# Miniprotein binders against q56419, part 65

Target 1, 326 residues: q56419
Amino acid sequence: MEGRTLEEVQEEVFKRHGVLVPKKELEDLAKALEEAGLLLTEKVEARLKEEEEKLKRERPMRLAGLSYPEGEREARAFLEAFRASYPGEGEEARVLLMPHLEPSRVPEVYGAALAALEKTPPPERIYLVGVAHRPLKEKAAALPVPFQTPFGPALPDLPALQALDALLPFELFNTPLAFREEHSLELPLFFLKGRFPEARVLPLLVARRSPELGEALKVVLRDFPGLLVLAVDLSHVGPRFGDTPLTRTLAEEARRRDLGFLERLAEGEPEAALAFLGANPTRIDGVEVVASLLPLLRERKGKVLAHRLDLEAPTLSAVGAGTLVL
Key: E = the ipSAE of ESMFold2; O = the ipSAE of OpenDDE; V2 = 0.75 times the mean of E and O plus 0.25 times the DockQ between their complexes.

## First folded at step 7 (miniprotein)

Design xe
Fold by ESMFold2-Fast, scan of step 7:
Structure xe (fold): chain B 326 residues (1-326), chain A 120 residues (1-120)
Amino acid sequence: as target 1 above (326 residues)
Amino acid sequence: SAEFLAELLEYLLEIIEDLLWEIIELAEKGEFDEAILAADMFIKLLEFLIKLLKELVKNPETKELAKEIEELAEEILKLVERVKELLKQGRTEEAIKEIEEILEKIKEILEEVKKIAELA
């Protein structure tokens, strides 16, 4: 939030959540934080440095015991239950689009992804592309360390990551702290590591569209072939996301936009998929990832295996999720 | 987005947690006046957090979450007043025990905020 004015913060909250936060309350917060900072400056700075240094060695689990079981045996049973939730057969994937929202909300969608992984020969490496939920110094970032899972650490593919870094006009390993709490990587990785325990990983975050990332990845994938995974959610509708309470009409619109986006990707037409969404009024978070990876998605035909718009009844909001194989 | 609100709340809760650890250290050094001042700053920050959360959660659909967080915050306010009283009396070990209870309640709030953020 550093570098943003109080007016910009107030406007952003209003636009996204329909709530107007009084400027005086934000001013009172800023003063209280400044006063607290006088007592905490050394401790806060030391803690941030320590956390950043720890992330240079490994990325610990954050969602174990919350979104998935901590123990390996329980984690295996949990994963197999998700597979059982999808009654279909998978298709072999060279590119897999899967969600990153809470798995228990859309078990059949994660089940479809697992079905696709069953039909896919074990890759030597996985290019796991998620969405940054925290600011990055550049348009994209990676963290070249082991990511802990209940199935053991997912090891980084250091040669492939270095090859990618060398082709980019920015430092790839630019924001380690952004990976400390990032469910768009951690949740898909749980399922991917459970199915491909020997695969190395390239954990990538996209914050803003980066065509240079897609061009660089196309080159790296020729020399370091692997499975490309786009870990993205689809429509976000309702008051929790700054619009009106979910109605049948809004839910139908979200489903139509989700499926229209996925079907155009399945035809190998990613530019048409982006054009179909226009201004992205239902807030499909995969837009920036797809826009970055255009060279890897063109002319690849595939199939939508599952789609669900999950209703969050208490908030009258919904999030779309889908599984697409290319 | 829900991510923006969760990020802001997590940031504020981290500052509040660090302030609680500072109160413990000041109390252990026998700097009771400074520890009480830090506790007053904690109260001010927590009251602001509650006001901000109440403004952000005026949607009827989030009523249960708002009620749960407000209840926890009220319990924390009672505990911190007890801490101030113990510090005034130089009862360091008892004050630290109450702060440990506050830390557990802050962790409970943080878990709920993170859980809601991850559902999006």
Scores: ipSAE 0.013, ipTM 0.354, lowest interface PAE 7.9, mean pLDDT 81

Design xf
Fold by ESMFold2-Fast, scan of step 7:
Structure xf (fold): chain B 326 residues (1-326), chain A 104 residues (1-104)
Amino acid sequence: as target 1 above (326 residues)
Amino acid sequence: SMEFLIELLAYLLAEIAEDLAWELVEGADPDEIEKLMEMFIKLVEFLYKLTKEMNNPEAERWLKETIRLVEEFLKAFEEGNVDKAVEILRKIAETAAKLAEALS
């Protein structure tokens, strides 16, 4: 397979085994094979075990200098620039849905999230729920360690995390290596820590639908009130995601699906939002997050502050991003 | 879907095992053999990890047999016994295909 394009691999697998593999699954496979390569030699295996041990103490920055500035002063200026890119005022958030894709691609969407955070009283803790981009041993996981940011470490809320763990039918603190390189937590956390430097965090990843996570979180939030943040991206359309090249019609369809999904969430109708996606739920990142958190989203009304479908011109593909306050 | 991904990986393992067997007998390109070996080992390790998560007894049976054969293959390969290595690779392709079928 090495030395071949993903399209050639897909075509050969179809011809030889009669299986048509979506390009996204082949991309996920290539990424997983790269990760699995770490387990193949004693030297690499020892390094992986050492990295897992280090994650018991702290989670270092991985995207500093790439997606956001390393220095605190530069990071602060970066946040102010993103806020300035959104011309509106925010709304107070009890629940915030924000993206986790590369911030420079949708600055006005992150700016809308910052505007909402400006109107929100500082929470004692933030429940940050992202999407697992690597396999988890369970349906969900958390890493109870400080997460480094340019604004200092985001400290874990250990009592709240332990209360959550006690209510779940599985070990919450599993698969620490899945957190080593997880942009769905790191990118939103950069913005959240910049705005609420004193807030503690519950960094949570969802890999598969976990209704028991939503039920447990509803209980924990009564004793440990805080801001709930869903870090999710919207439509993924075009060849990079196994679809046809983006046309104006397909872009309008994706925008309509994104907005219809968000507007139903804003009406406090998350089941209707999921149903609205119809036969194409796999093209919206974070569907599993919303499905897991239904008890926390029902009957909460709010407002869509921003939405953008970001064009990735070289691949004729696009990713949707939005900011929703509930 | 996890089941679909594991099925796909098992089919890819079968394909790579056949390609590696051909290169060892007919092609004899050292660079290609190195590339195929790297991918082969990565697929085996990844399948081992994922199948344990699935908790599928029939799939696990074929995975365990595949891993046993992989150990035999690596020993034959290190000893320079190409004929034996090729025979084992063909058996690996068969058990990987059965692993995929158990998941379909």
Scores: ipSAE 0.012, ipTM 0.319, lowest interface PAE 8.3, mean pLDDT 82

Design xg
Fold by ESMFold2-Fast, scan of step 7:
Structure xg (fold): chain B 326 residues (1-326), chain A 104 residues (1-104)
Amino acid sequence: as target 1 above (326 residues)
Amino acid sequence: SMEEKIRELAEKLAKLAQELAELVKQGADPEEIKKKMEEFIRVVKELYELTKEMNNPFAEELLEYLIEILEDFLWAFEDGNVDEAVELLRMIAKLAAFLAKLLS
């Protein structure tokens, strides 16, 4: 396309397709598309710069009014409804694995997480580790600003974040825009802030395996003790995720993989959990998080409180979700 | 509302893209293709203007993708690559339909 004139292109189109598009019309079309493209690109770039500037001060809610209520009273009632969806009692958590899937799709799983939090002493800080759904400049990132919630802002633990940054071989605060729209942090944070309104947070995203993150976190947790939360979903199956349509057999396989993975984590054997997935291939978005946090998961025994494979019938797809306390 | 207008235009863009793809695939009359392309461009410009008022960065990024694909479509069409031009228009139709659903 580069190096060709509009006249040459017009002649080729006429020769091959018998379509005679006048040069003036092609020029007008090219100019209109170029102008629209330039203006739209400039508009998007300006908006991203504006949002990056806002992210230096705070992270606004993106899913309020969609995944959870915007008002504090309505949000509190909403959270209590999830707790009521789980009939069991919780267990005290030192490490909590919970989903970041749309909460209304798996209310009993979020209810199990809330039950565990009820049995857990209020932590001074929460290490909230989610999955990056947008590219990061490094393997992991954090955003050291208040995250808005219906229960008020979740304040960052700046001393702990700085201690973590100092131990890493890369800049921890490397991709602020990746936090602009990140449900793997926002959705679990809604529940965590509702239960522990005084706790500060370390909002962390993992894009790829970072053993150095796990080693650094082990050191930081010793000096700045807190609750470690792995906000991860489990199996992703079906056409929505590039797989074949969901069948009864594939659903059974996904449930077995999810439970086998969680049960091995509950035994304090995270390497065995990863090996189990390697032998039984699947898409679990928590793999990179678990692989990064191995030093924090070894020899820590616990219990699987809930598991669901949520069916999305219109797409013949499903996502696994679970609650695990360690 | 602004979002209602954008949704309506996005739905119209999806239909126009499908119609244009069919005309291009069949090697229809140049005058008919020209009229459809003019209508298509007008709708794109209207969507862009309204998007400036939108408080949804994802929808704005999606429109940017639509514009990039429109430029690719122009070059494929002018280069005589009918198969690629048709596929790009079908992609535009799918993205426009998705934008309409996001705003509905």
Scores: ipSAE 0.000, ipTM 0.280, lowest interface PAE 14.3, mean pLDDT 80

Design xh
Fold by ESMFold2-Fast, scan of step 7:
Structure xh (fold): chain B 326 residues (1-326), chain A 103 residues (1-103)
Amino acid sequence: as target 1 above (326 residues)
Amino acid sequence: SLEFLIELLWYLIEIIVEDLIWELEELADLYDEGRYEEALELLEMAIKLLEFAAKLLQELQELAQQTGDPKWLDLAHKLAEEIQRLAEEIARLMHEIVEKLSK
């Protein structure tokens, strides 16, 4: 901890993770890090501050060249290949549930989402709701800056974001650094921007259930209509997630839970979908998102276009992914 | 509380991961400049940080399991993927640097 006070570390932990760490616990950890020969450097701190400042102006691509191509032409071909991987027809969406899992693992699921977007009139704006991978100061957050993509920057809908902020009991723009590396927004945004290049975006992250967010969004959507996208993954099963190694029975149970959840959402019964998961315990990503957005999902019927449970053979684990149109 | 300890371990892991990412960027620059001996020295430091992050992750995984809360289990999984990606990149760079120094 040399060159950095314990008070500064405590402030940064609270700022970044929303946790007020007792001084004694920080002292014990600082000693452990010192004994391990690990010191927080001024260089790392300077880069973190530079990145935070940069995020006030734009959100750069992090997964370009890894999860999708950097060049516009190559990115377009990549997107078309995903559409081609789904043999079915899409359906018009006012609400779209799609995954944020690595696209190459579930190409037909992303293809189904693209098929739905083909049948959907171009929206003026997209409400893109992802899952926070890092703690937020509040239950939810947004970053009101352009998000870079191979198809050009996805511009923020500032009036709609400001209207949303005004209706919430907390500061909406509360944790910029949480957006630095956030694939639950970046991966679906790649597909959304490729299909709707003129649409503005409200990039939203949910960390914990926020009914006030759903109520505020219902109001904002009346004045600023647009496409609502829930970027969530489904079941997480196997040793990588603290479970026993995958068996055919456990995989079938996970598939049943995923489909039961999605079908109840498709019936316009989001409370029933959440109750179904409570009765059938699982690690479905996005439960907190659905719980937050209840007012937007009730009495809205639709269709499940695709579902896959993707096997990760080396770890005997799997992640579920699906596309749902409402 | 268990959740408090998980969040604290999460913070420490993310700090180490960020340091590793910037060290790998610096390492790539050294490699591109043909400064293989300096790259190897930085790589050895990165390996030690990776080992420490993996140890902290193991503790976080055990605590997450004790909570039985899917949100903490999902967090543990995502951190494991992040650390695994760094480990793969470090292994790749190690083989390339050693090959260059051997020639």
Scores: ipSAE 0.005, ipTM 0.268, lowest interface PAE 10.0, mean pLDDT 82

Design xi
Fold by ESMFold2-Fast, scan of step 7:
Structure xi (fold): chain B 326 residues (1-326), chain A 107 residues (1-107)
Amino acid sequence: as target 1 above (326 residues)
Amino acid sequence: SFLEELALYLAEIIVDLAWEIAELLDLGLEEEAELAYMVAKLAEFLLKLVEEGDPDVEKIKRLAEEIVRLLKELARLLEELGLTELAELAKRAAELAERIYREFLER
């Protein structure tokens, strides 16, 4: 019976796709769906409120068993395999730019980040700045709870988070639900917690340019020193991202754009890096993060350790990823 | 947790699409409204399967793939019409549907 129901639904889709339906029939269907939607809205609101309450205590793993192993021993071996994928020795980082793309797609890039962390003295805290993939009530947000990892919970630095909140013109802890599903924090955190198990974390999301965040962080970092991590991906090109199909020429352009951006950051010239991207800064999802953190990136020189443009042949699309130490 | 997350994403997609259907009808875009309704209907059916507790993974996979395909088509059509806000809503729904596929169905 279930198979028959699915077949009937598929037949309805095919039968009606591309066929003009009288407006009154569509209005009747919309009304029926609106009634169903109102019932679902009540159910959704109750579930979202329950999920928000759970997030007041801890942030559970969402990608364990998918992007990284669930067990601690398997997770450790996984992390060491990524380190082994990068032949270089790394350099000490005060600021680390690393990707949040699926790690298996760019293992050498994550390996370069691990190499840099190997050369970096253990920080007391990590300022982990990712990109919001869900709308935030404000330009930026944080979640002041333990984030679960296979290496144990990454504990929040509550004094530093409260100091940051006090300096901002908006409530920092404004959108807990945005953190329920956020790979730009979870994936880098896996690697950071594996390398620095005792470090506390400030998990921060940027949705839109927030110069006030960068100014506040400059003050907080002086009193609460730590490692600043920008978890950002680079070029997004191809049909999957609303662009034309990837060609060899477009791929080469994307590689040059990514490297030009990173090299300007490495020279301590973040405004020049943003200007280099030209009229389409949103092609790199980290643009809003870099623009928010300008006071922390100016006049800080460093080195690009790795870069890769990961090609997805079936969709003729690609995403750039890099590791930069400042 | 996956089934709970799947149900939340499906409910969000259905609510967003119900509003989008009303807006499209107000604009006289009956074919696009019909497409949005078909997607919402598939999402509602998938939600019912998930709520039964012992879902057939293969059936869920096929339904999720179809939802993603249709939402991307809707977003493309709306973008071609210059309806950027509605296109963004359809794109968001497609991302939620792709997350269903990746987190529950693809390992």
Scores: ipSAE 0.000, ipTM 0.317, lowest interface PAE 11.6, mean pLDDT 80

Design xj
Fold by ESMFold2-Fast, scan of step 7:
Structure xj (fold): chain B 326 residues (1-326), chain A 100 residues (1-100)
Amino acid sequence: as target 1 above (326 residues)
Amino acid sequence: SMEFLIELLAYLLAEIAEDLAWELVEGADPDEIEKLMEMFIKLVEFLYKLVKNPETKELAEEILKLVERVKELLKQGRTEEAIKEIEEILHKVKKIAELA
């Protein structure tokens, strides 16, 4: 985002990736990017307008055939395989915390979520709260359209979304394009729709702490009861995420931070969970979601069903994932 | 920063792949197709050099193989199959953007 010189870019790439990119190649790259940008400017603008118009009608699958099977029968078998990967029984959930990490990396954690959903009576609606991986115009956003899945479309709960919008000091439906490519909603939704095919959904994204969102949701949940799902990943550590290479000590610290956070949430103490992570909680993307939803998490006791730190040895990086029922 | 460059490259690759698919659907301009393919290959090669993440590198390698498949299919006049391969390329490019 900065205006960097080519020499600075070359040095940064060498320091972070151990690759010395010749200045000529960087100059060629810069020229290619400029030429591509010029050629694509009008097409990019037109395409973004088209994508925004399409998102007024529906949110199509983006990860079908990549992260999960496109066909309903194959998707059902895939979901059952994840359930089978977790040997435990679930617990009934009124609030469920589950990951949005690529499912194949932590199958037993998604299996634990599925086990909890098996013990949970079918909700009329699901409040699915994910993390924005693209900028939002406001602290939070929703998209009030059907989300396609291999199990059929997950229909929006329009009355509940409108009630939520009316209670917020900002426009809830403020950034449709942020939902075009959003795995923190799409991946959990695959599992939720497979288990609760008749449930309507409120697809919500949090970018920054919004206490007003939690206050408004508490009111809406009273009038429109449903299952609250926090779709969040835990620690992100290592060079893949801008950190130093992962050591055994750093991995142990990440596990301790993840479990300490989850255990305090399970005691109904979300403020204590946030305080446990310290003054600058590092790259647990669930922090902003939990901080926004405090009124919904206080005094709700529950259980941590699973936790894993997924190690990526080639990059010396890791991502934490867990399943918590409240 | 470098993360910005990787995100920008993934974004541009997606836009070029979409444009390439539409060029094929709406009628082939061989010169435009060749230019888009050359830009696409060059940007994927730069992306491959900049990323350390093994999953992203693997996706970039798979994209390069699919691009060669597209060239072969187009040479054989198998345009519908070429478009399907471009759709697969687009999905893999989008996955790189998500993992960036």
Scores: ipSAE 0.006, ipTM 0.276, lowest interface PAE 9.7, mean pLDDT 80

## First folded at step 8 (miniprotein)

Design a9a (at its last look DockQ between E and O 0.04; V2 from the best seeds 0.00; counts 0 for: pae O 7.5 > 1.5, SAP 86.548 > 70, placed apart)
Fold by OpenDDE base, look of step 8:
Structure a9a (fold): chain B 326 residues (1-326), chain A 103 residues (1-103)
Amino acid sequence: as target 1 above (326 residues)
Amino acid sequence: SLEEEIKKLWEEIEYLVEMIKELLWEAKDLFIEGRYEDALELLLYAIEALEFAAKLLQRLQELAQQTGDPKWLDLAHKLAEEILRLAEEILRLMHEIVEKLSK
C-alpha cells in the first residue's frame, strides 16, 4: 500500500462501506508481511542492510536453477535450444528490444534475440535497460557491480557508468536493493553474456520516464559506444492485470497494440509508438523505458523479428513479448 | 529427521501457496464483476493463509539453517520469494478494491 497505513485503509473502508476489516486480521497481515520480510522491522532492516552491503560487491544469480540452468554446460545447451526454437535469421542490431518474461513461455522470441546477436559484432559494452518492478528512489538507477551468470560475471563498465552519472540531474547509483531480484535484467543478461562473454555491462533500471536519461545516454554513447538493449515486455491482459479472462477479442487487441507499437519503433518513430498506445489500456510494460530513450530511438529503422502473446493458463491471462532490432 | 520435517513443511507451504493463488484468482473475478465486498472477503482468507504460510516458512528457514545444507537454504529462499510475490499481489488488489469502493 503506497503511503497508507493498514489502519488508514481500514478506516477508509469502514467509513465508506461499513465493512470493518478486523484489526486482528490487519495485524496478522502486518505480522505475516513482517515475517515474510516485507515490513521494515529492526530485523528486516538489519537483513536488508546486510544484503545491500553484499550488493556493493556483486549481484548473485536469483533465477539460476529456476528460469535457466546454473551450470555452464547446461546453460550453453539452453542457449542452443532457444536459438533453435527460432527458425529465422537475425539482423545486426545497434538497438535490441527483447523480452524479460520467463524464457520458457516465449522461447522463439528469445531465439530471435539470439539470432540478432549472431549477426551483431561483439560490442565493447552493453547498455542493458530493464524495467523496475520495485520502487526506485529516482526515475532510473544503475548498479555498478558484477552480475553473476552461469558464464561467469558480467562486469560493469565503470567509466561509462560514471560518465552517465555525471550528466544526470539525480544520483544514478540509487536503490541497490531494487536490483537484488529484478528479473528484467537477470533474464536478458543470461542470453547477452552467453553470446558476448567479454562485453562490459551497464545495468540500468527505469521506474518512470526519464527524458534526462535518454539525453545523457546519447552523449555517453559518443565516447562509450556499445549495444543498447531494451529488456521490456509488451501487453499484460487478463485477470492478473484487472481484465476479464482472455478472449479472442482481448487477445486481438493486445496483439494489435504490441505489433502497432513495435512497427512504429521499427520505422524510427518512437513518439508515434507512444502516441499509438495512448492511455496504454493493455499495459505495455516497456512504455516508460521507450519514453526515456526517445533520443536514441528516433530515426533508427529496423525490423520486428518475433512476437508472441503467451497465455498463462492458470490465470487465463496473457503477456506479450517481442524482439525488435534497430 | 530434520530433512523429513523440512519436506513436510514444504508440502504444507506449497498447498497454502496454491490455495492463495486460487483465492486471488477468484477475488479478481469478483472484482471484475464489481463484487468488491465479496472480493475483499476472499482476500482476507488469502491473508490468513499467507500468514500461516509465513509462519511455516519461518520454521522451515530455522531448520534449513540448522542443516547447513545449501539445498534446503535455497528451497527456503525460493519459498520466501514466492510468498513475498503473493503478498504484494494481495496488497495491490486490496488497494484497487479500496480505490473502486472509494469512488
Scores: ipSAE 0.015, ipTM 0.303, lowest interface PAE 7.5, mean pLDDT 86
Fold by ESMFold2, look of step 8:
Structure a9a (fold): chain B 326 residues (1-326), chain A 103 residues (1-103)
Amino acid sequence: as target 1 above (326 residues)
Amino acid sequence: SLEEEIKKLWEEIEYLVEMIKELLWEAKDLFIEGRYEDALELLLYAIEALEFAAKLLQRLQELAQQTGDPKWLDLAHKLAEEILRLAEEILRLMHEIVEKLSK
């Protein structure tokens, strides 16, 4: 602290806020945040460094026994139950968009993804692209290690990952800690590994849109063909996300935005899908991933198999999830 | 154009702001459960995201000033208000966590 208590620092930040935002106020904010970092205990820092070193070797399951069963037998029964939740047939996918929302909340949406996988020849590898929920040091990242699942480890495709890294203007293997808690990879991977036990994986995260990632992936996919999976959720509405409590009007808007986005993607028009969202008023989660992957989505037509906007009763909020095959 | 660059920065800042809000929500839940070290860890992530958002906002403010357009200056002001509010929430919760860990 600058010789001041935390309370005094908080008071100064508040008092310096004004009608116009001067450069000095931002500099003072940066100093206050740096001082707040001095409150960090060595114990937390040591734990983070220890966990970072472990993540350079493998990524353990974090959600077994919470979101899906830990045992292999129960995990296989779980997959079959989810497939049964979707009564329709799937279609073959070269690109699959599927959710990363808690599976029990949207069983038919995951079931639709499983139905699509039934129609999809087993790929040699899966490009699994999720959404970073922790800061990355770059616009995107990968973690080139085995990801544990109840079906055994999902092994990384090291040659494809190295080829991708070589094509990017930034280091791809840049933020191991961001993968530790990342459910946008773990939850879809459970379903993908259960259906394609022999496939290797490229576990990728997008934080900020990276046109370079999409161009590089287009090149890598020519030499290392596989299934591209966009592991993204759709609208996020309600108090948890900065809105008023969920109303019928807000829910209808979220559904309209979700379906309009998915339908434009299904027409092979990803730029139109992004334009349709404008300022993204319902906070569709997949925007940065889609914006990164434009070269892989253009002119690729397909079908929306499922959609649900699901209520989080404790938070009076809702999250949209969908399944799209291209 | 300057306006197109401002819009790109705006979207990047909004993404970071939403990430910070999610991290704060999770940290508050962990704090209520008495998991103070876990809550502190999430606040470290939130601080990192907030610092990056602040840097992007400084760039956005520079571009907004170059346009001379009041609407972009007003946007910059609104974003700064949100970033300051989030900083205050982070600092408040950090204070509570440090207090608990020191007992």
Scores: ipSAE 0.232, ipTM 0.672, lowest interface PAE 4.9, mean pLDDT 86
ESMFold2 (binder alone), look of step 8: mean pLDDT 89; pTM 0.874

